VH-VL binders against o60147. Designs and how they scored, part 12

Target 1, 175 residues: o60147
Amino acid sequence: MLEKNKYLYIFRHIQTNQVLLSQGNVLKKTALFQLPYPLQKPVAPNGMRPAKLRKDHWVPLLKVEFPNESMFQSVFMQLLNYRKYRSVQPLTSDLLKLPIPVRRRKIMRQEVPNTIADLADILNKEKFPENSVRLQLSDKSDSEYADWPPSVQIDSEEIKLSRGFREKTTVDEAR

## First folded at step 13 (VH-VL; framework fv_dargistotug)

Design gb43
Fold by ESMFold2-Fast, scan of step 13:
Structure gb43 (fold): chain C 175 residues (1-175), chain A 119 residues (1-119), chain B 106 residues (1-106)
Amino acid sequence: as target 1 above (175 residues)
Amino acid sequence: QVQLVQSGSELKKPGASVKVSCKASGYTFTSYGMNWVRQAPGQGLEWMGWINTYTGEPTYAQGFTGRFVFSLDTSVSTAYLQISSLKAEDTAVYYCARETYWDSEFDYWGQGTLVTVSS
Amino acid sequence: DIQLTQSPSFLSASVGDRVTITCRASQGISSYLAWYQQKPGKAPKLLIYAASTLQSGVPSRFSGSGSGTEFTLTISSLQPEDFATYYCQQDYEYPTFGGGTKVEIK
């Protein structure tokens, strides 16, 4: 654990819209254990996760700067709990009508709006000081998935990753 | 089916520049990352960095900033390595290597390009 | 950077021998380790990934084991075509290679 870690990075898959949370500006391969659905070939015999984190298939969705480490950890842990809660909920009847591969794709594409809504919900409950949380979004329109509390300042600055990574602003189509 | 074909050997004087090409075929170029690996004469393998073929963004390892530039031409499925202000210590075989999503570090390699820097 | 220490740097063995090469990481890298074979004048070839998974087309006499910081490449019955230098490589962080092990058949 680093005491100065006050940044949350959230990444999205450019094709599936699946979301990964990171405590740093580089995704670690262990982050793949957050995923309930395989993207391609299985890592395990049951096919539950992708085999490898592919660096150019994951792009920044958003970056959050917190006033301190304890606020960061509180929000990060709550966001992981929200994701766990969503993963065990019963599927709607509409989703159950779909073939498994189509159903999986539809669920995955909702991870971006769901994660943004969850983040806003947590921040609304925490009552942080006004303008104390800085939110940077790759696509500013994604801020419309939720109502944000006065503690959040939405920043227009581009998300800059270390080690030569850069956000690509016109990526909006899956392959 | 999958092939990475690199440009031919180069003999350069100190201070010159060189541009090595790596042409990919047999797969969707933008669906795999491209890495560059150096091997000095009689020495081991050294990772130089990679370029995101989807975004065009390069990432350089420590020691390969400044004089080294990774670039792409996606229309011809080709990656490039440019080295400026060449020094004798840049003498090496330079490899391009594909990084796979399927838990393979570098599954296909170019044949290598020998760059010799001498007076 | 994560450092990989490979041993031995050189070995010679007879056809049919069991050969073992070790790779030690300076920190835990789980199973994010690959092994490559490089023959003189040629590009490296991927043999093993995820510490123990054999790449398609690689002979079954090659095997990998280990996790965390200690890894092993084994050739169960050495053949003449196995003359080569072998490298371990991690991708848990930015990629780094071991120093290599040159295998010569007696």
Scores: ipSAE 0.007, ipTM 0.521, lowest interface PAE 10.1, mean pLDDT 81
Fold by OpenDDE, second read of step 14:
Structure gb43 (fold): chain C 175 residues (1-175), chain A 119 residues (1-119), chain B 106 residues (1-106)
Amino acid sequence: as target 1 above (175 residues)
Amino acid sequence: QVQLVQSGSELKKPGASVKVSCKASGYTFTSYGMNWVRQAPGQGLEWMGWINTYTGEPTYAQGFTGRFVFSLDTSVSTAYLQISSLKAEDTAVYYCARETYWDSEFDYWGQGTLVTVSS
Amino acid sequence: DIQLTQSPSFLSASVGDRVTITCRASQGISSYLAWYQQKPGKAPKLLIYAASTLQSGVPSRFSGSGSGTEFTLTISSLQPEDFATYYCQQDYEYPTFGGGTKVEIK
């Protein structure tokens, strides 16, 4: 349990590509508060906050192991702030020309690369010790969305998923 | 109005294949996930899996891998269930069911398709 | 997987009776529970979602309650058209259904 406190998991919704941050590999319903409040009842592709958490609809995007919980907390809070900042930015003229459902879908597709880029930017600024941060990705190609500092060691192995789209554990393998 | 209309009853022999269709109307097809539910005669409901109608990605429940294939034709708002190497135990009514992402689960269902497998 | 156990499996009742069906989950599922009604030869019909929210068009005599691992569907006054089989379903993780409860005429 203590070890989980130094792990950042980023989850991606398999339908909308929405992104949720988590401390540890268990996605809690409170993570939904990271998503924007809907003005009207839309469908998931419109990129709003679901009323319910379907754990099986969220897959790990990446896993970050920090040297300690303090470093985790710093990066976690900064990631949330970056997201908030983007949420208040005006939409580009190109996006405004699109119908609302299409526009929202396009915005949602950007959350994954934007979040990865945010993480890299934050880590570049933090200047942690070399190879002190371990990064694992569900798809290695996602690492190409950003330039990573020397503090980040990218794992050669991708995150393995079990049923429910969580990281595969020895317990899961025994089932 | 939202409607899910499935293909008609099928009678097949063991080892054969069947493809059930589910045509959606009255809503944006790619905005809602589509689920498949099986019900053997006199038995309860069994979730088979679902397909992401936006990405086309299928997810299969335990026990429904290998012989079961979910697919789409978005141009006609239709979902498909294909069962290969049919067995007698595959005899059941198969339902497609729409899922909402917010507060509703399976809010609309097809009328069901009976697949009978007998020698 | 999350298992749902319904009780009773069979229930005999008369028109006007108060009927209660129970659904137990093998683990906590918060309020991610729905109830369906199925009549012979027909597809299931959604009655309740989010444990206690009545689906649009469903009569008010139907109600749902519970959270965590214990849930109940209640029909305040059974009507002739209510004789059917009822299923609970969780969507906390991959969906699973209860075994069903058949409500029959006494």
Scores: ipSAE 0.036, ipTM 0.672, lowest interface PAE 5.1, mean pLDDT 86

Design gb44
Fold by ESMFold2-Fast, scan of step 13:
Structure gb44 (fold): chain C 175 residues (1-175), chain A 119 residues (1-119), chain B 106 residues (1-106)
Amino acid sequence: as target 1 above (175 residues)
Amino acid sequence: QVQLVQSGSELKKPGASVKVSCKASGYTFTSYGMNWVRQAPGQGLEWMGWINTYTGEPTYAQGFTGRFVFSLDTSVSTAYLQISSLKAEDTAVYYCAREWDYSEGFDYWGQGTLVTVSS
Amino acid sequence: DIQLTQSPSFLSASVGDRVTITCRASQGISSYLAWYQQKPGKAPKLLIYAASTLQSGVPSRFSGSGSGTEFTLTISSLQPEDFATYYCQQDYEYPTFGGGTKVEIK
């Protein structure tokens, strides 16, 4: 199925508020390369590989629905570029122009507001049709980190999933 | 078990250069930042800067630009501090210390390398 | 730079004593403060981070408190192995260390 190419799944860590982006509703270990450093200890004894993902520690931040794969790919790649830019180069925002490296590290670890602001910036620069992009957040107040363009429709209902974006089965709801 | 093992003591003349190594083991080297801290004889601790082990990008405290260079060799999980044009005021114990990237303090330290600069 | 001032710079204490060390920041640093213990000829050891979070493996007699500009490290019942120099360190801006507090036996 091509459903994953129309959806951007954004996860946050329950303790650290680190953010990971995914093209599918399940995080893979390779997503850890989006972080400046992996969150957990390595699996391999050589110390040169990323740690295992504890998928139960990553919950939904927001889900973005695009009407086609082209729009999805454009936004996803730009968002990944913003994250890479924040990790390796000075950013334009006033806070990230601070001369104090430690304060810049603290600001960079505010990944939830940074990711939401970056997403909104990308969507404001793109000239997508009105109401063509649908956002669903786990905490609707997080939408206040940015101003959204007319192309964006924010769902009134929050995401209530606690195990990433995996759908609850009938068995899960019974127990 | 996590260990940071530093190179041995150095005795250098003013104007010489020195390269201190810090070899990490027991963890993924690129998962933690590496800080450099110096301590002059009988004095307190002074932060010199850090290097992002994932990107290789160094950041220096204001007093440590120019003569001081942080570098890495990720193939052997080793961080380096090079000091050029040594001065008497550089006499100190130099420590490497790892930091979880989210600033949970410096949780493991090397044993220190004494650099003595004398004529 | 953020200046950290520790008091006292030196204290003399006996085993079993309650010891309190203070660290004052020249500006607000929220809870971005750590405490370290250093014994002669040894590297520092992290005791507490985020002002009050005890590092794994550190005895519960050590505790930290405070926020903003005033912080304290408390040792509830001093043990022989606790005679050392203690440093506070902020990580809000450029990391800086306090001048240290040397805890010596009476």
Scores: ipSAE 0.006, ipTM 0.505, lowest interface PAE 11.7, mean pLDDT 79

Design gb45
Fold by ESMFold2-Fast, scan of step 13:
Structure gb45 (fold): chain C 175 residues (1-175), chain A 119 residues (1-119), chain B 106 residues (1-106)
Amino acid sequence: as target 1 above (175 residues)
Amino acid sequence: QVQLVQSGSELKKPGASVKVSCKASGYTFTSYGMNWVRQAPGQGLEWMGWINTYTGEPTYAQGFTGRFVFSLDTSVSTAYLQISSLKAEDTAVYYCARDSYEWDAFDIWGQGTLVTVSS
Amino acid sequence: DIQLTQSPSFLSASVGDRVTITCRASQGISSYLAWYQQKPGKAPKLLIYAASTLQSGVPSRFSGSGSGTEFTLTISSLQPEDFATYYCQQDYEYPTFGGGTKVEIK
């Protein structure tokens, strides 16, 4: 009943601060391919597989509502490209001097501010109508990682998504 | 030793309530999610949902909302399944099972609790 | 939800036989598939996770293969203690189980 794929859902790892993007309000295990650093050791003898998606270790970071699927797809693809670009950049001299575990933690901790900044940058470059994009955060202070364009309206209400399951509507409750 | 121990079998009349316990030992309770799985007599396995042991938030599969409640007592490393307004079709063995993020599977299972609902 | 279809639902085989059980998913689930063994009156026991990784303590005659939508559990040389029902299970989205395959030893 709602237009499919007009919501972007962003989740963060409660311990590492790593970020996963979801094209729907259900966080799927394939999202783990977005991570440059697996959270777990390889479990297969002949190679690495993506880190396990621990449903209870990932929490909502923010939800973005777009006016239509076309705008959603454009922003979603650009955000994935920003993340890919960051993951393939050469490490700075400062990062290279750190032991691997310390380096990983430092990089992972920056994913939340980086993702929010990237989202804002994309929205500032696009020509969206005023107040056409609704942003809901789990922690309102995270909005301060960026300056938002006039197209964005920040909702003060807490995001209600339990990871793994779709948000219920009033119509669904009546049935 | 890592194990899950469930409460004993229950015989109930329609309309009654039952509360099944699942006590964990040998690991950090809040580091692994807890699943509930039902098996009706002669039938296969059916996932009912899970509870986030870190936050205490339950998530129910379709068909297990309303009468079914997942809860925790982290001080005793125990998960609970409560079923209210019991019906004959609730007759089943109920299992708790640990969700291992190392193995992408339910690696440790309780022994099961048989709940029989009959008049 | 993702549907898992197991075939056959029932098979009877002799000790020493190679038996194959298949599990088909209604959509791609990568390698997020596990196999369980359930003996009468007992809880399920994890045999294989990540489609092909054998759980510690499980005999080497059990093996798993496949990815995406088609998966196979193979028992290379059936033993009397392998009398059981076998279930596949995905944990890619909402966990779901296959209908089970009952293996009876002749």
Scores: ipSAE 0.007, ipTM 0.508, lowest interface PAE 10.0, mean pLDDT 80

Design gb46
Fold by ESMFold2-Fast, scan of step 13:
Structure gb46 (fold): chain C 175 residues (1-175), chain A 119 residues (1-119), chain B 106 residues (1-106)
Amino acid sequence: as target 1 above (175 residues)
Amino acid sequence: QVQLVQSGSELKKPGASVKVSCKASGYTFTSYGMNWVRQAPGQGLEWMGWINTYTGEPTYAQGFTGRFVFSLDTSVSTAYLQISSLKAEDTAVYYCAREPYDLEGFDYWGQGTLVTVSS
Amino acid sequence: DIQLTQSPSFLSASVGDRVTITCRASQGISSYLAWYQQKPGKAPKLLIYAASTLQSGVPSRFSGSGSGTEFTLTISSLQPEDFATYYCQQDYEYPTFGGGTKVEIK
C-alpha cells in the first residue's frame, strides 16, 4: 500500500488576476464559490446557482507537490481560511477613495501576490521536513512575493501549458 | 481611446491562404482576451474562438480547427487569423473583438475584414 | 453547444414605437447574456451585458431583462438610428449567437 503524491493547483484568471484553488489539475465549477466577487450574478435568495466554468479563462499560476495527503489537506484548508479572512477585512482608506470599478479591479489584482504570500506563511508555520514540498510556477518571478521556508524546493522548470490552458502531461509531450 | 484596426479586404482563389491582422491600441493588450467572429454574406454571427493575449494560447470552436490559426505579436499589440487551403465557404467578414475583465461580452470590435474566395 | 433562438427574425416599426425582441436559450445560462446592435456594413456594438446591465454610452431607451432561458431586449421609443440587426450572445459556455432580429423603421 502506498500513498500517491498530492498536488495543489492554483489558477489565475487571465484578465482579472483572481485566484482559484484546486485539489488537482482539473478546475471544478464549485471553485467559483471561492470568489468574493462572483463571475455570475446571484439568482436565488440564498445564494448563487452553479454555472459552467469557463476553464479557458483560467491558467495555472503554480502547483505544489506534497509527499502525503495529510500535509496537502492541512495546507489546502488553511489557504481557504486565509482567503476567507481576507474577504471580510475592512477596506483601507486608500481603496475607499477610489471609484467602485477601480477599487474592485485593484482588489482582484492583489489576489496573486496575496495567495503566494499566504501559501508561504502557512508553509513557514508548519514544520515540514527539508525539501519535502515541491513548488513549480508558470512564471518563476512570482516566487519573489514571499520568503520560502527550508521545506520548500522551487523547481527550476516553469509549468508548460497545452491548448485549453492545461499543464502538459507526458502523453501530451509524446504526441 | 480603444481601437481595433483590421487589415484590408482580400480576394483569393480556392486553395490559397490568407492572414488577417487586428491591431489594438489605447489599452494594455495582454490584459484583455481577443475573440474572432465570422459573418458569411447575409448570415448571422459565428464565434470562431479566442486567444489568450497573455499566454498566446488559442482556443477554437468546433468547426474551426485545422485550417484556422490564431496568433499574436505582443510587441506591436496585434492579433492574427490565418486561414489555409481556402474554400468558397470561407467567404465572410472576419471580426476581431475584445473581451474585458469586468463584463461578459465583447466591448470593442474591429471594423471587419472581408475575405472573398472565388475562382 | 448552447443554442440561442431569437424572435421575431424580422420586424417593421415606426419611430416612437416600443420594440421587444426575445432570445431563448436551449439550457439555463444564468445572467451570461449580451445584446449587440449591428448596422449595415458595420461591426456589432455591445448594448447590454449580464442580461440587464447597460453598456456605458448606450441610450437609456435600451433595456434588457430575463433569467435562465428567457431573455428580452426592449427599445422603449424607437429612433431612426435604431435601424439595425440585433443579436443576443451567451458566454455561459463557449460563446454562441442568436440568429438575429432585423428591425426596419417605416
Scores: ipSAE 0.008, ipTM 0.494, lowest interface PAE 12.0, mean pLDDT 81

Design gb47
Fold by OpenDDE, second read of step 14:
Structure gb47 (fold): chain C 175 residues (1-175), chain A 119 residues (1-119), chain B 106 residues (1-106)
Amino acid sequence: as target 1 above (175 residues)
Amino acid sequence: QVQLVQSGSELKKPGASVKVSCKASGYTFTSYGMNWVRQAPGQGLEWMGWINTYTGEPTYAQGFTGRFVFSLDTSVSTAYLQISSLKAEDTAVYYCARESWYDTEFDYWGQGTLVTVSS
Amino acid sequence: DIQLTQSPSFLSASVGDRVTITCRASQGISSYLAWYQQKPGKAPKLLIYAASTLQSGVPSRFSGSGSGTEFTLTISSLQPEDFATYYCQQDYEYPTFGGGTKVEIK
């Protein structure tokens, strides 16, 4: 069992590509509060908050190990702020020219790379000690969405998933 | 009105293949997930997996990997289930069922397709 | 995987009876449980979702309750058209169904 306090997990929805932040590898339904309230009842995909958590619909996107909980908390809060900032920004003229369904899909596809870029930006500003932050990705190619500072050591091993799209553990392997 | 209409009953021999279709109408096909559920004669319901109608990505339940393939033709709002190397134990009614994003229960079902595998 | 155990497997009742079916989960699933009705030769029909929310068009005599690991479906006054098999289903993780409860005429 990993120490939750210093681990950031970012989850991606397998259908909508929405992103949720988690302290530790257990995604709680309270994480849904990170997503905006719908103005009307919508159907996927439109980037709104679902009424229920389906754990099996969320896959780990990346895992970050920090030296301590304080550093984790700092980065976590900044990530939330970056997301909020983007949510209030006006849509680009190019997006506005697209039909609503196409526009929504386009926006949804950007959440993953934007979040990864946000993380890198935050870490670049934090100036943590060299190789003090360990980054593990479910897909190594996702690291290409950003330039990482010297404080970040990218793990050569990708996150292994078990049934339910959580990080695979020895217990899972025994099943 | 929302409808899921499946293809007709199939009679196959062991080793053969079958492809069941599920045509959706009355709603935006790519806005809902599509699940497949199996029910052997006189038995309960068994979830086989689902396909992401938006991305086309299938997810298979344990026990339904290898010989089972989910696919889509979004141009005609149709989901497909293909079973290869059929076995007698594959004899069952197969259902497609729509899943809402916000309410992830299966709110609409196809009428079912009976697949009988016998020598 | 999350296992759901329904009880009883078979239930004999008369028209007008109050019927209660139980569904037990192997682990906590909060309120992520649905109930379905299936008649012979027909597809399942959604009755209840989110443990206690009645699906549109379903008679009010059907109700669901429970959270965590214990759930119940109740038919306040059994009608002739209610004789069928009922299944619980969890959607907290990958969907799984209970074994079913067949409600028969007494």
Scores: ipSAE 0.015, ipTM 0.608, lowest interface PAE 7.0, mean pLDDT 86
Fold by ESMFold2-Fast, scan of step 13:
Structure gb47 (fold): chain C 175 residues (1-175), chain A 119 residues (1-119), chain B 106 residues (1-106)
Amino acid sequence: as target 1 above (175 residues)
Amino acid sequence: QVQLVQSGSELKKPGASVKVSCKASGYTFTSYGMNWVRQAPGQGLEWMGWINTYTGEPTYAQGFTGRFVFSLDTSVSTAYLQISSLKAEDTAVYYCARESWYDTEFDYWGQGTLVTVSS
Amino acid sequence: DIQLTQSPSFLSASVGDRVTITCRASQGISSYLAWYQQKPGKAPKLLIYAASTLQSGVPSRFSGSGSGTEFTLTISSLQPEDFATYYCQQDYEYPTFGGGTKVEIK
């Protein structure tokens, strides 16, 4: 009865501002493959340790509701492609003059405004029907990172960060 | 230049309440989580939980629900630990500790606040 | 929760000695283990993270090894300032600390 794949859930990392895209309201470990920079510190001599998902380190950034699964899939795939494209672009001279850890921090902090701008760019190109796409943000001021097309309506209600994208369970209510 | 400065020692009677502060400086307060760690006299370190400085939501370790409350005031970059209905077993040094850049290693610690509960 | 067991709980050593402290986890934690040094009356100081990576400013005589459930902190040539209590801590799940190892002067 319900269209299962019409919501895009976007999470941000509380410390790094890195962004993860999810088709479900709870992150899966496989989402970590989206990250251009590992969350974990480099480990000498091997450089990389197994990826870890601490779900409590990720908070809602925004939720996008599409009228159907086809529009969801189109936008979701385009967002993933924008993110991949950004990860391989040459860095600006201003960034290159910075030490690697500082440079990565500045790049990571830009993922939130970049993801929002990319989402708006995709929606502007797609020319969806007026008021057909609903945006709900954790912080409405983040909508100011982009100009939105007529197809987008921004919900006046912000996402309550303590609940994430999930409804309270009976266990949560009993506490 | 990162520094966590805690409030001074407290001597309280059983049943009283105490509020410990931890003032952060030298970094963006909301970009790092704040953890609380307890150490009873002559004992080891015990993680109490953390507060998400981005959302304001606390997470408590088992055994630290009910009487313990984590809160924050982002306008002054300060985290708080409140303990109500104090018991003798609450006598300990309480530390605030910042989560490291990538993970939950604690790279900066407050100096500790001794809370003594005695009649 | 994940339990960390340190051994020994106490050891006596002399300056110049090689000191080894072990930490065992109740379940696999990959390399998500840190080591801290605590001197009397002071806050703990981070020495090692990711099981074997030395924190900036920490002397090279400190080293960590291990993965999964068994971890070791080694001080290759003990110095006077190294007499302290050492704690392991996992961050694979919600943080837990080992019981500590007190290194005292012989």
Scores: ipSAE 0.012, ipTM 0.547, lowest interface PAE 8.7, mean pLDDT 83

Design gb48
Fold by ESMFold2-Fast, scan of step 13:
Structure gb48 (fold): chain C 175 residues (1-175), chain A 119 residues (1-119), chain B 106 residues (1-106)
Amino acid sequence: as target 1 above (175 residues)
Amino acid sequence: QVQLVQSGSELKKPGASVKVSCKASGYTFTSYGMNWVRQAPGQGLEWMGWINTYTGEPTYAQGFTGRFVFSLDTSVSTAYLQISSLKAEDTAVYYCAREGDYWSEFDYWGQGTLVTVSS
Amino acid sequence: DIQLTQSPSFLSASVGDRVTITCRASQGISSYLAWYQQKPGKAPKLLIYAASTLQSGVPSRFSGSGSGTEFTLTISSLQPEDFATYYCQQDYEYPTFGGGTKVEIK
């Protein structure tokens, strides 16, 4: 059977505030390829692949429920494109004046506001029906990073993860 | 092999100036910032500031503005620390140190340059 | 700037001892803390970064722990070559160092 998914989960790293997108409530090791800054140094000199996923270091940021899988896929792909676009932009002169540690941390901390703003921008461009998209935020104040269209209803319900999500703290694969 | 090699020790009189060099090898010079750290005799480590090797922009810690100047010569992969109007309290070992990649540590250090200011 | 307070400032120990050094930050610095070893007349050597990650080539008897404002460096079984001064350093904001802990032979 085909599994129809209409849920977008977004997770944030508890230490760095880096963000991962997932099409379900389970984080896969391959999601780490989304990160512009590895959580640890690459094994290979030009390695593009993070070696490690630690589930205990990731917490849910938000969950979005779409009316159908087609709408989910459209928004999900657009978010991935926004992230890709941001990763290849030249750094501003203000950022380049900062020491590399301060610069990286400032960039990483902006991923939460940027991702929320990008999501809202995509939803504002789409002509979805009123109250058709459900948004759940772990911290309601994060909704203030953007102006939301009439299609979005913000819920106060807790974001529920599978029991297995935090039972394994580390997933490694040699490279 | 990554290596930072600093210029030799200096003995100067108060009011003179000194220029310490730090020559990098074994990596792309402009890909990592260069930090300067001071250690007075018998004292701990004190961060003086850094220079962005990509832009050439220096940043100084509080207390190191004015008399202290960070500069670069990227053609020879060398960073410089210049101290003008030397005072006795400037007597110290001066280290250059490369900032780390993703984990913001000082991963490689020069051997240090002793600057002694006495009359 | 962020202040780092190390304790103790001086430690006397014997070979084989377990040594623990603490570093307290004046504000939360997440895990942006490194530990360095400095022997007399030498440049500091990076031991640990990101609070708990051992630098390549550093013996496994060294370990770091902590996050936020409280950090520790532990040497599980002190060796003769470990008698040195140890410094913590944060890079959460502009870098600052702790005052150092001198580990001397008993």
Scores: ipSAE 0.006, ipTM 0.494, lowest interface PAE 11.0, mean pLDDT 80

